# VHH binders against Probable 2-keto-3-deoxyxylonate dehydratase (xacE), part 34

Target 1, 289 residues: Probable 2-keto-3-deoxyxylonate dehydratase (xacE), of Haloferax volcanii (d4gp28)
Amino acid sequence: MHYHQLAVSGERRLTASRDSTTYDLTSADADLRTFGDLARVASIARTSVDRLAAELTEDADVVDDAFVDRHATVPVDAEEIWAAGVTYQISEQAREEESSMPDMYFDVYDADRPEVFFKATPSRTVEPGDAIGVRGDSEWDVPEPELGIVLRRGEIVGYTVGNDVSSRSIEGENPLYLPQAKVYDRCCSIGPCVVTPEDVEDPHELEMSMTIERDGEVIYDDATNTSEMVRSCDELVSYFTRHNTVPELAVILTGTSLVPEQPFDLQEGDHVDITIEGIGTLSNSVTTV
Short names: E, the ipSAE of ESMFold2; O, the ipSAE of OpenDDE; V2, 0.75 times the mean of E and O plus 0.25 times the DockQ between their complexes.

## First folded at step 21 (VHH; framework vhh_nb_b201)

Design xe (at its last fold request DockQ between E and O 0.75; V2 from the best seeds 0.84)
Fold by OpenDDE, fold request of step 24:
Structure xe (fold): chain B 289 residues (1-289), chain A 119 residues (1-119)
Amino acid sequence: as target 1 above (289 residues)
Amino acid sequence: QVQLQESGGGLVQAGGSLRLSCAASGFTFSDYAMAWYRQAPGKEREFVAVIVRGGSTYYADSVKGRFTISRDNAKNTVYLQMNSLKPEDTAVYYCAAEGYEPYYGMDVWGQGTQVTVSS
């Protein structure tokens, strides 16, 4: 199922969509306000999220998709969002192009240990429909469309769309500036929903596309497939969780394969749409921070 | 010390009733979901019932309509009312707590109490 978190008149609600029908699960159980709430109960009850949700739909109100769209917020309250780099060959090439130390990225690409880095806190994470940020002190910025892995206590409970907005100029100046290139105000977006593994089926076989509009014109439009990713979701999760105290809820962005080439630079006023097959479209405007 | 202590188990005839109690100490009880599990001899531990922080309850299919989970936050106690007991309900019953924020990952388990239902 597809799960949305809503904010309606200051109240949080959880919806589940199945077979073109959307159910307000919170109407069936007032204590289920978030995806995390549902995932918790499912875990405690030793059942799947979808199984539990399916049962709840019997007592849930049906709501319009338009209602969901108007009130949808970040689909999961991830305490930490992490990301992986150099998980696509194109990404490797892009990093080699931009970096003062290109060999570092080659080494990581070929290494057993992947690049996994901290990306965002809740306050830096933008919900669907809101503006992602480009740093005002950055000369070159790009969106990074990515598959997001939703984790509860280090276990995969779903997938979402993510945007790992990045400063190519800052990262390229020195790899040690990665935290500044990646972690800043409004640096990340996830959404529009969480889809459970049962419905995604194969996270490594999903079509992904990104469209960027500026001044009413499409200035970027391309597509790829998560099958191009050289790291598995399980590998990334493994390296994220090992020797680590992971949050209750976390998201791992799995890296990018769509890399706009120069002279492209993400700018305030742009609009970014990222679509992943079976999940949905994450839409954001862009602002300077 | 963080602790869960079950009580109320024992021997009962089929069709009878028991009420289990689980007393919590050493943590903020009201910020936890409370659950009951059971483990019969030679079987894996299975979920029985849960009551979340807000009071909503969920049950295993095998106990729906017969068992009722409830909580008294003032007494730091969770209960399991077991009615219409069957021999297949025979097991060690465990109380468990799972924390909400900021107590994520703070799981607590009791030592268990034996419930035996004779035919």
Scores: ipSAE 0.921, ipTM 0.975, lowest interface PAE 0.5, mean pLDDT 96
Fold by ESMFold2, look of step 21:
Structure xe (fold): chain B 289 residues (1-289), chain A 119 residues (1-119)
Amino acid sequence: as target 1 above (289 residues)
Amino acid sequence: QVQLQESGGGLVQAGGSLRLSCAASGFTFSDYAMAWYRQAPGKEREFVAVIVRGGSTYYADSVKGRFTISRDNAKNTVYLQMNSLKPEDTAVYYCAAEGYEPYYGMDVWGQGTQVTVSS
């Protein structure tokens, strides 16, 4: 199923979507208000999230997509969002032009240890439909569309869409500036939902696309596939969790091969849509922070 | 010290009833989900029932309609009322607690209490 977290008149609500129908699970059980609530009970009861949700749908109110869209928040209350880099195959053409990439990125492609880094707190993460940020002291910014791994107690419980908004110019000045290039107000968005592994089947076989609109015109439109990842979701999770006590709920963004090249520069007023097959579309406007 | 202590186990005839109690100490009981599990010899520990912080309850299929979990936050105690007992219910019953902390939660387990249902 696909799960959305909503804020409705000051109340948190959880919906589940199956077969084109969306159910307000909170209407059937007032103690199930977040995805984390549902996942907790499923874990304790040693059952799946989807089986628990399915039992509730018989008594749950049905809501439409417009209601979900109006009230959607982040799809999971992840205390930490982490991200990975250098995770997608480069094309044979790009490998033939290897001088265009820094030597250290080639070292990471071949290394045992993947690039995995801290990305965002809840306070830096924006909801679907809200504005992602480009920092005012950056000269070149890009969105980075990424498959997100949703974890509870270090175990995969689902997938989502993420935007790893980045300052290309700050990162390009010095590798030691990576935290400032990645971590700032409104630097991240996740959503629109969490989809369970049962509905995804293979997270490494999903089409991912991004469009960027400016002044009503499409100025970027491209696609890739998660099958181009050279690091598996399981591997990234293992490096996140090894020797590391992780929060109850977390998201790992898994990198991308869809990064607009110059002269593109993400600007205030742009509209970014990221779509991943089987999950949905994460949409954000852009503001300067 | 954080502790859970079960009581109320014993021998009962099939068709009978038994009430288990689990007293909690050393943590803020009302902020925890409380659960019962059971383990028969040679089998894996299985879920029986859970009551969440807000009071909603969930049960294993094998006990639905026969068992009732409840909690008394004033007494820091969770209960399992077991009715219409069957020999298949024979097991060690464990009380467990799970916190709602995003970082600093601790799972708590009791030592278990034996329930034996005679045929």
Scores: ipSAE 0.836, ipTM 0.948, lowest interface PAE 0.6, mean pLDDT 91
ESMFold2 (binder alone), look of step 21: mean pLDDT 84; pTM 0.855
OpenDDE, look of step 21: ipSAE 0.892; ipTM 0.962
ESMFold2, fold request of step 24: ipSAE 0.816, 0.825, 0.814; ipTM 0.943, 0.947, 0.945
ESMFold2 (binder alone), fold request of step 24: mean pLDDT 84, 84, 84; pTM 0.858, 0.856, 0.856
OpenDDE, fold request of step 24: ipSAE 0.919, 0.918; ipTM 0.975, 0.974

Design xf (from y3 with V50S V52S E98S Y100S Y103S Y104S; at its last look DockQ between E and O 0.01; V2 from the best seeds 0.00; counts 0 for: pae E 18.8 > 2, placed apart)
Fold by OpenDDE, look of step 21:
Structure xf (fold): chain B 289 residues (1-289), chain A 122 residues (1-122)
Amino acid sequence: as target 1 above (289 residues)
Amino acid sequence: QVQLQESGGGLVQAGGSLRLSCAASGFTFSDYAMAWYRQAPGKEREFVASISRGGSTYYADSVKGRFTISRDNAKNTVYLQMNSLKPEDTAVYYCAASGSMPSSSKEGLDYWGQGTQVTVSS
C-alpha cells in the first residue's frame, strides 16, 4: 500500500491507499498517526504493515486523493537520513570530472565497501511541495533523484522518493568537504509517500525520471532505471547497520544516476519533479540558504 | 432521500447541560463520519466536534473537555453531550455527515441537517 502522513488542522494523520481507494487509518485508531506508529504496532503484533493496515481499513474513513494531496507532509519521521554515493557508473564519472581527486571515486565504485554518508536530520528534511535549498556559498548545485529505503530498526519497511541536493563545487574542491556539500539547511527531501515492499516488487527495476523547470520552461528532462545501480538495497542497509546503532526510523538514499550536465546549476525559483515508478512524484521548489 | 434531523436544543442556564441528537436516514450511517457544527448570529459556522466511522473523536478547542460526541450505529444517531454550557455556546447547532475523514474543516461534508437552536442564558 501507499502511505501518506498528513497534517490536518494541527493533527497528524496516516492514510493508506489501496486499489484506488484511500483510507484514513487514524480514523480507525487514533493511536496510529504516523507511518512509524503503524510500523511499530505491526512489528509488535508480528504482522506486516500492509496486513495490519488492511484490517484497519474496515473501520477507516475514506478520503479523497485531493484531500491527501493538500495535506500530505513528510511521509516518515526518519530520525536520520543517510545516503550512498557512487552507486551508479554515471555518478562515478560525474564525480571524477568535478573532483580534484578523481581516483578516490573510482576506488570506491569498485570497492567492497560502499560510500555511505550522513545526509540529513529532520530539521534539514523538506516535505513534498516545499523548497529544497542550495547553498549561497556554492557555485554549482544539483538535485540528485534517488530511491529512498525506509528502515525501522534496520529492517526495510518501505520505499520512497528522495532528493539528495548537493553542492558539486564544494565536494569537487575537496572530498573532505563532503559533509558541507551534503549537509545543510533544506538539503534533503523525501516523499510523497511510503510504499511497502509488497507493492514494490523489485526496487532494482524501477523507472526514475526527473524534470526541472525554470521560468515556466523545462530545462531538464531525463529518465533512468534503478537497475543501473551497482549496489543492492540490502548491501547498503548491511553497511549502514554494521557496527552502528541505527535509529528506530531511518532512510537511506541509494544514490543518483541522473546528472544534469554543466553548465546546469540549480537556482532559486526552479522546480524539481522526481518520479519513481510505483511510488509517485516528489515535487519541490528551490531556495537559497 | 437523505435526512439529518437534529433535536434536543433549547434554553438552558449557564453551567447547565444539554444533549443533542441527530437522526440520520437515507444513507448507510455506518459508512459516514459524523460531525456537529454551530453558527451564532453574525458569525460564521464553526466546527464543534466530529466522530469517525471507527469512533475516533475530535473537538474544537473551545468545547474540549465540556462536550462529548458519540454515535449509535444501530439507531443511526449521533449525539452531542454538552456540559458546563456558557453563553458563548449559544448558536444553531447543525449535524453533518461525511464520507471522508473527520476534520475541523467543512471539506468532504456531504449532508447537513436543518439545525437546532441552543440558547445559554447568563
Scores: ipSAE 0.021, ipTM 0.418, lowest interface PAE 3.6, mean pLDDT 92
Fold by ESMFold2, look of step 21:
Structure xf (fold): chain B 289 residues (1-289), chain A 122 residues (1-122)
Amino acid sequence: as target 1 above (289 residues)
Amino acid sequence: QVQLQESGGGLVQAGGSLRLSCAASGFTFSDYAMAWYRQAPGKEREFVASISRGGSTYYADSVKGRFTISRDNAKNTVYLQMNSLKPEDTAVYYCAASGSMPSSSKEGLDYWGQGTQVTVSS
């Protein structure tokens, strides 16, 4: 199923979508208001999230997609969002154009240990429909569309869409500036929903596309496939969880090959749409922070 | 049709300067980001400099401080001022544009000029 977390007049609600119908699960049980609530109860009851949700739909109100879109918030209350880099096959053109790329980045492709880093707190993460940020002191910014792995207690419970907004100029100046290039106000968005693994046959066979509009014109439109990942979701999770106490809910963004090439530069007022097959579309406007 | 026409290349003595121009037609120039690339014989094509629609500039490390990219939207032209030229700057220089009609990998409409030769003598 597809699960959305909503804010409706200051109240949190959880919906589940199955077979083109969306149910307000909170209308069936007022104690179930988040995806985390549902996952916790399913664990206690020794059943799956989807089975528990299916039982609740018998008593739940039906809502339409427009209502969900108007009220959607982040799809999971992840206490930490982490991200991975250097996870997609790098093209010969990208290697040519990144002639100033430090040798350490190419070494990471060959290394046992993947690049996995902290990305965002909840306070730095924006909802679907809200504005992602570019730093006022950055001269080259890009959105980074990524498949997101949703974890509960370190185990995969679903997938989502993420935007790992980045300053390419700050990161490119010095590898030690990576935290400043990645972690800042409005640096991340996740959504629109969490899709459970039962609805995703293979997370490594999903089309991912991004469009960017400026002043009503499409200025970027490209696609890739998660089959181009050279690191699996399981591998990334293992490096996040090993020797590391993880929060109850977390998201790992899995990298991308859809990074707009120079001379593209993300600007205030741009609108970014990221779509992953089987999950949905994450939409954000852009602001300067 | 989109056209990018480079000019200003030629033979120059090491330490000298050249100014490349790229005249654009067939698209709304002010909506496009512009870039310069170069390719020396036997080497891969490499990024030199770019300028966004909003005027932000970016440079390869090998040319920072020596090259300056600029644009004139009234003339639909992007420029590359190349100072303190070295023999290793010898290459064919290409103008490129990206904007409101981005392409897919092989089916795209990435716009490139035909290139202009720059030769720096020792």
Scores: ipSAE 0.000, ipTM 0.161, lowest interface PAE 18.8, mean pLDDT 85
ESMFold2 (binder alone), look of step 21: mean pLDDT 83; pTM 0.843

## First folded at step 23 (VHH; framework vhh_nb_b201)

Design xg (from xe with Y104S; at its last read DockQ between E and O 0.85; V2 from the best seeds 0.87)
Fold by OpenDDE, fold request of step 24:
Structure xg (fold): chain B 289 residues (1-289), chain A 119 residues (1-119)
Amino acid sequence: as target 1 above (289 residues)
Amino acid sequence: QVQLQESGGGLVQAGGSLRLSCAASGFTFSDYAMAWYRQAPGKEREFVAVIVRGGSTYYADSVKGRFTISRDNAKNTVYLQMNSLKPEDTAVYYCAAEGYEPYSGMDVWGQGTQVTVSS
């Protein structure tokens, strides 16, 4: 199923969509306000999220999809969002082109250990429809459309769309500046929903596209497939959780293979749409931070 | 010290009733979801019921309509009322607590109480 977290009249609500019908699960159980709430109960009950949700739909109100779209927020309250880099060959090439130390990226691409880095806190994570940020001290910024892995206690409970907004100029200047290139106000977006593994089926076989609009014109439109990823979701999760106490809810962005080429620079006023097959479209405007 | 202690188990005839209690100490009881599990001989531990922090309850299909989970936050106790007991309900029943904190770690478990239902 597809799960949305909503903010309605100051209250949080959880919806589940199945067979073109959307159910307000919170109407069936007031204690289920978030995807995390549902995932917790499912875990405790030793059942799947979808099975539990399906049972709840019997007592849930049906809501309009348009209503969901208007009130959708971040689809999961991840305490930590992490990301992986150099998971696509194109990404590796892009990093090599921008970096003063290109060999580092090549080494990571071929290494057993992937690049996994901290990306965002909740306050730095942007909900669908809101503005992602580009750093005011950055000369070259790009969106990075990515498949997001939703984790509960280190276990995969779903997938979402993510945008790992990045300063290529800062990262390219020195790889040690990665935290500054990646972590800043409004540096990350996830949404529009969480889709459970049962419905995604194969996270490594999903079409992904990104469209960037400026001044009412499409200035970027391209597509790829997660099958091009050289790292598996399980591998990334494994490295993320090794010797690391992870929060109850976390998201791992799996890297990008859609890299706008120079002279493209993400700018305030732009609009970014990222679509992943079977999940949906994450839409954000852009602002300078 | 964080602790859960089950009580109320015993031998009962089929069709009978038991009420299990689980007393919590060493943590803020009201901030946790409380659950019951059971493990029959030769079987894996299975979920029985959960009551979340807000009071909503969920049950395994095998016990729906027969068992009721409840909690008394003032007494730091979770209960399992078991009615219409069947021989297949025979098991060690365990109480568990799960926190809502992002980094709460592992669940808290009791030592279990034996429930035996004779035919």
Scores: ipSAE 0.913, ipTM 0.970, lowest interface PAE 0.5, mean pLDDT 95
Fold by ESMFold2, fold request of step 24:
Structure xg (fold): chain B 289 residues (1-289), chain A 119 residues (1-119)
Amino acid sequence: as target 1 above (289 residues)
Amino acid sequence: QVQLQESGGGLVQAGGSLRLSCAASGFTFSDYAMAWYRQAPGKEREFVAVIVRGGSTYYADSVKGRFTISRDNAKNTVYLQMNSLKPEDTAVYYCAAEGYEPYSGMDVWGQGTQVTVSS
């Protein structure tokens, strides 16, 4: 099923979608207001999130997609969002061209240890439909569309869409500036929903696309597939969880091969849509922070 | 010391009733989900019932309609009222607690209390 977290008149609500019908689970059970609430009960009861939700639908109000879209917030209350880089396949031709990539990129690509780094707190994470940020002290910025792994107590409970907004100029100035290139106000968005693994089947077989509109024109439109990932979701999770006290809820963004090349530069007023097959579309406008 | 202590187990005839209690100490009881599990000899521990922080309850199919979980936050105690007991309800019953804090990471378990239902 697909789960959305909503804010309706100051109240949190949780919806579940199955077979083209969306149910307000909170209407059936006032203590189930977030995805985390549902996942906790499912874990304690040793049942699946989807089975627990399905039992509630008999008593739940039905809502339409427009209602969900109007009230959607982040789809999970992740205390920490982490991200990975250098996770998508490089063509043999690009790999053989001396000037195609920095030497450090190939060092990480071939290394046992993947690039996994801290990305965002809740306060830096933007809801679907709200504005992602470009740093005022950055000269070149890009969105980074990524499959997100949703974790509860370090275990995969679902998937979402993420935008790992980045300053290319700050990162390019010095690799040690990566934290400042990645972590700042409005640097991340996740949504629109959490989809459970049962509906995804294989997270490494999903089309991912991004469009960017500027002044009513599509200025970027491209796609890739998660089958191009050279690091598995399980591997990335293992580097997040090893020797680390993890929060109850977290998201790991898994990298991308869809990064607009110069002369593209993300600008205030742009609109970014990221779509992942089987999950949905994450939409954000852009502002300067 | 974080602790859960079950009581109220014993021998009962089929069709009878028992009430189990689980007293909690060392944590803010009202901020925890409280659950009962059971384990019959040679079987894996299975879920029985849970009551969340806000009071909503959930039950295993095998006990729905016969068992009722409840909590008294003033006494830091969770209860399991077991009615219409069957021989297959024979097990050690364990109380458990799960916190809502993002970094708690730890579940609390009691030592268990034996329930034996004779036919």
Scores: ipSAE 0.840, ipTM 0.950, lowest interface PAE 0.6, mean pLDDT 92
ESMFold2, look of step 23: ipSAE 0.736; ipTM 0.919
ESMFold2 (binder alone), look of step 23: mean pLDDT 84; pTM 0.852
OpenDDE, look of step 23: ipSAE 0.888; ipTM 0.959
ESMFold2, fold request of step 24: ipSAE 0.802, 0.818; ipTM 0.941, 0.945
ESMFold2 (binder alone), fold request of step 24: mean pLDDT 83, 83, 84; pTM 0.847, 0.853, 0.852
OpenDDE, fold request of step 24: ipSAE 0.908, 0.890; ipTM 0.968, 0.957
ESMFold2, last read: ipSAE 0.833, 0.831, 0.809; ipTM 0.949, 0.949, 0.941
ESMFold2 (binder alone), last read: mean pLDDT 84, 83, 84; pTM 0.854, 0.851, 0.853
OpenDDE, last read: ipSAE 0.871, 0.911, 0.901; ipTM 0.949, 0.968, 0.966

Design xh (from xe with Y103G; at its last look DockQ between E and O 0.60; V2 from the best seeds 0.75)
Fold by ESMFold2, look of step 23:
Structure xh (fold): chain B 289 residues (1-289), chain A 119 residues (1-119)
Amino acid sequence: as target 1 above (289 residues)
Amino acid sequence: QVQLQESGGGLVQAGGSLRLSCAASGFTFSDYAMAWYRQAPGKEREFVAVIVRGGSTYYADSVKGRFTISRDNAKNTVYLQMNSLKPEDTAVYYCAAEGYEPGYGMDVWGQGTQVTVSS
């Protein structure tokens, strides 16, 4: 199933969608208000989130897509969002142009240890439909569309879409500035939903696309596939959980090969749509922070 | 010290009833989901029932309609009322708690109480 977290007149609600029908699970069980609530019960009961949700649909109110869109929030209350880099295959042409890439990039690409870094807190993460941020002291910013792995207590419970908004100029100034390039107000968005692994046949066979519009005109439109990842979701989770006390709920963004090149620069007023097959579309406007 | 102490186990004839109690100490009881699991000889521990912070309850299919979980937050105690007991209910019953508060979740387990149902 696809799960959305909603805020309706100050009340949290959880919906589940399957077969083009969306059910308000909270209407059937007032104690199930977030995806984390559902995942907790499923884990304790040693059953799947989908089976638990399916039993509730008999008593649940049905809602339409417009209602979900109007009230959608982040699809999971992740205490920490982490991200991975250097995770997608590079082309033979990019290999032939090796001298134009930093040595550090190729060293990490070929290493056993993947690039995994802290990305965001809840306070820095924006909802679907809200504005992602470009920092005012940055000269070059990009959106980074990524498959997100949703974790409860270090275990995969689903997938989502993420935007790892980045300052390429701050990152490029000095490797030690990576935290400032990645972590700032409105630096991340996740959504629109969490899809459970049962609805994702293979997380490494999903088309991922990004469209950027400016003044009503498409200025970027490209696609890739998660089959181009050279690191598996399980591997990334393993490096996140090793020797690291895991939060109750977390998301790991898995990297991308869809990064607009200069002279593109993400600007206030831009609109970014990221679509991952089988999950949905994460949409954000852009503001300066 | 964080502790869960089960009581109320024993020998009972098939068709009979028992009530298990689990007393909690050393944590904020009302902020936890409370659960019962059981383990029969030679088998893995299996879920029996859970009661969440807000009072909703969930049961394994094998016990639905026969067992009832409840909690008394004033006494820091969770109960399992077991009715219409069957020989296959024979097991060590464990009380467990799972927290809602940040701090990377703490799981608490009791030492277990034996329930034996004679045919």
Scores: ipSAE 0.727, ipTM 0.914, lowest interface PAE 0.9, mean pLDDT 90
Fold by OpenDDE, look of step 23:
Structure xh (fold): chain B 289 residues (1-289), chain A 119 residues (1-119)
Amino acid sequence: as target 1 above (289 residues)
Amino acid sequence: QVQLQESGGGLVQAGGSLRLSCAASGFTFSDYAMAWYRQAPGKEREFVAVIVRGGSTYYADSVKGRFTISRDNAKNTVYLQMNSLKPEDTAVYYCAAEGYEPGYGMDVWGQGTQVTVSS
C-alpha cells in the first residue's frame, strides 16, 4: 500500500491507499497518526504493515485523494537520514569533473565498503511541496534524485523518493568538506509517500526520472533505472546497521545517476520533480539558504 | 535493573478466567508499548496482545473478544484479563516491553508465568 502522513489543522493523520481507494487509518484508531505508529504495532504483533493496515481499513473512513494531496507532509518521521554515494556508474564519471581527487571515489566504487554518510536531521528535511535549499556560499549546486529506503530499527519497511541536494563546488574543493556539502538547512526532501516492500516488487528495477523547471521552461528532463545501482539496498542497510545502534526510524538515500551537467547550477525559484515508478513524485521548489 | 515480572498464572478449568499482571521496573514504563506473548509446549512463541504508549490495543485473532490488555502507568503494571479460557490457551505467558527508542525488537522480557487450562 501507499502511505501518506497528513497534517490537518494541526492534527497528524495516516492514510493508506489500495486499489484506487484511500483510507484514513487514524479514523479507525486515533493513536495511529504516523507511519511509524503503524510499523511499530505491526512489528510487535509479528505481522506486516500492510496486513495490519488492511484490517484497519474495515473501520476506516474513505477520503478523497485530493484531500491527501492538499495535506500530505513528510511521509515518515525519520530521526536520521543517511545517504550513499558512488552507487551508479554515472556518479563515478561525475566525480572526474567535480573533484581534484577523483581516484578516491573510484576506490570506493571498487571496494567492498560503500560510501555511506550522514545526510539530514528532521529539521533539515523538507516536506513535499516545500523548498529545498542551496547554500549561498556555494557556486555549484545540484539536486540528486534517489530511491529512499525506509527502515524501522534497521529493517526495511518501505521505500520513498528522496532528494539529496548537494554542493558540488564545496565537495569538489576537498572531500573532507563532505559534511558541509551535504548537511545544511533544507538539504534534503523525502516523499510523497511510503510504499511497503509488498508493493515494490523489486527496488532495483524501478524507473526514475527528474525534471527541473526554471521560469516556466523545462531546462532538465532525464531518466534512469535503479537497476543501474552497483550496490543493493540490503548491502547499504547492512553497512549502515553494523556496529551501529540505529534510530527507530531512519531513511537511507541510495545515491544518484541523474546529474545535470555543467554549466547547470540549481537556482532559487527552480522547481524539481523526481518520479520513481510505483512510488510517486516528489516535488520541491528551491531557495537559497 | 530493568525487569519485568509476571504473576497471576495457574491452573483453571475451561471456561474459567485468569488475570495476569506484569510489574515493570528500571525503565520509564509510560514510554513503552507493553505486550503479552505466549509459548505452548512444542510451539513457537506467538503474539497475544499489545497496548501501545497511547493506549490503543491490538490482539491476536485467537484471543479477540476473550482477552483484554490494559495498563496502569502509575503502578508500572500491564494486565491481561483472560476470559472464556480454552485448553489451547495453555502456555507460558510472557510480558514484553518495547521502547520508542533506538533498538532491535522487544527491549525487555519477563521470565513468564504458566497458564494451564484443563478440559
Scores: ipSAE 0.867, ipTM 0.949, lowest interface PAE 0.5, mean pLDDT 94
ESMFold2 (binder alone), look of step 23: mean pLDDT 84; pTM 0.858

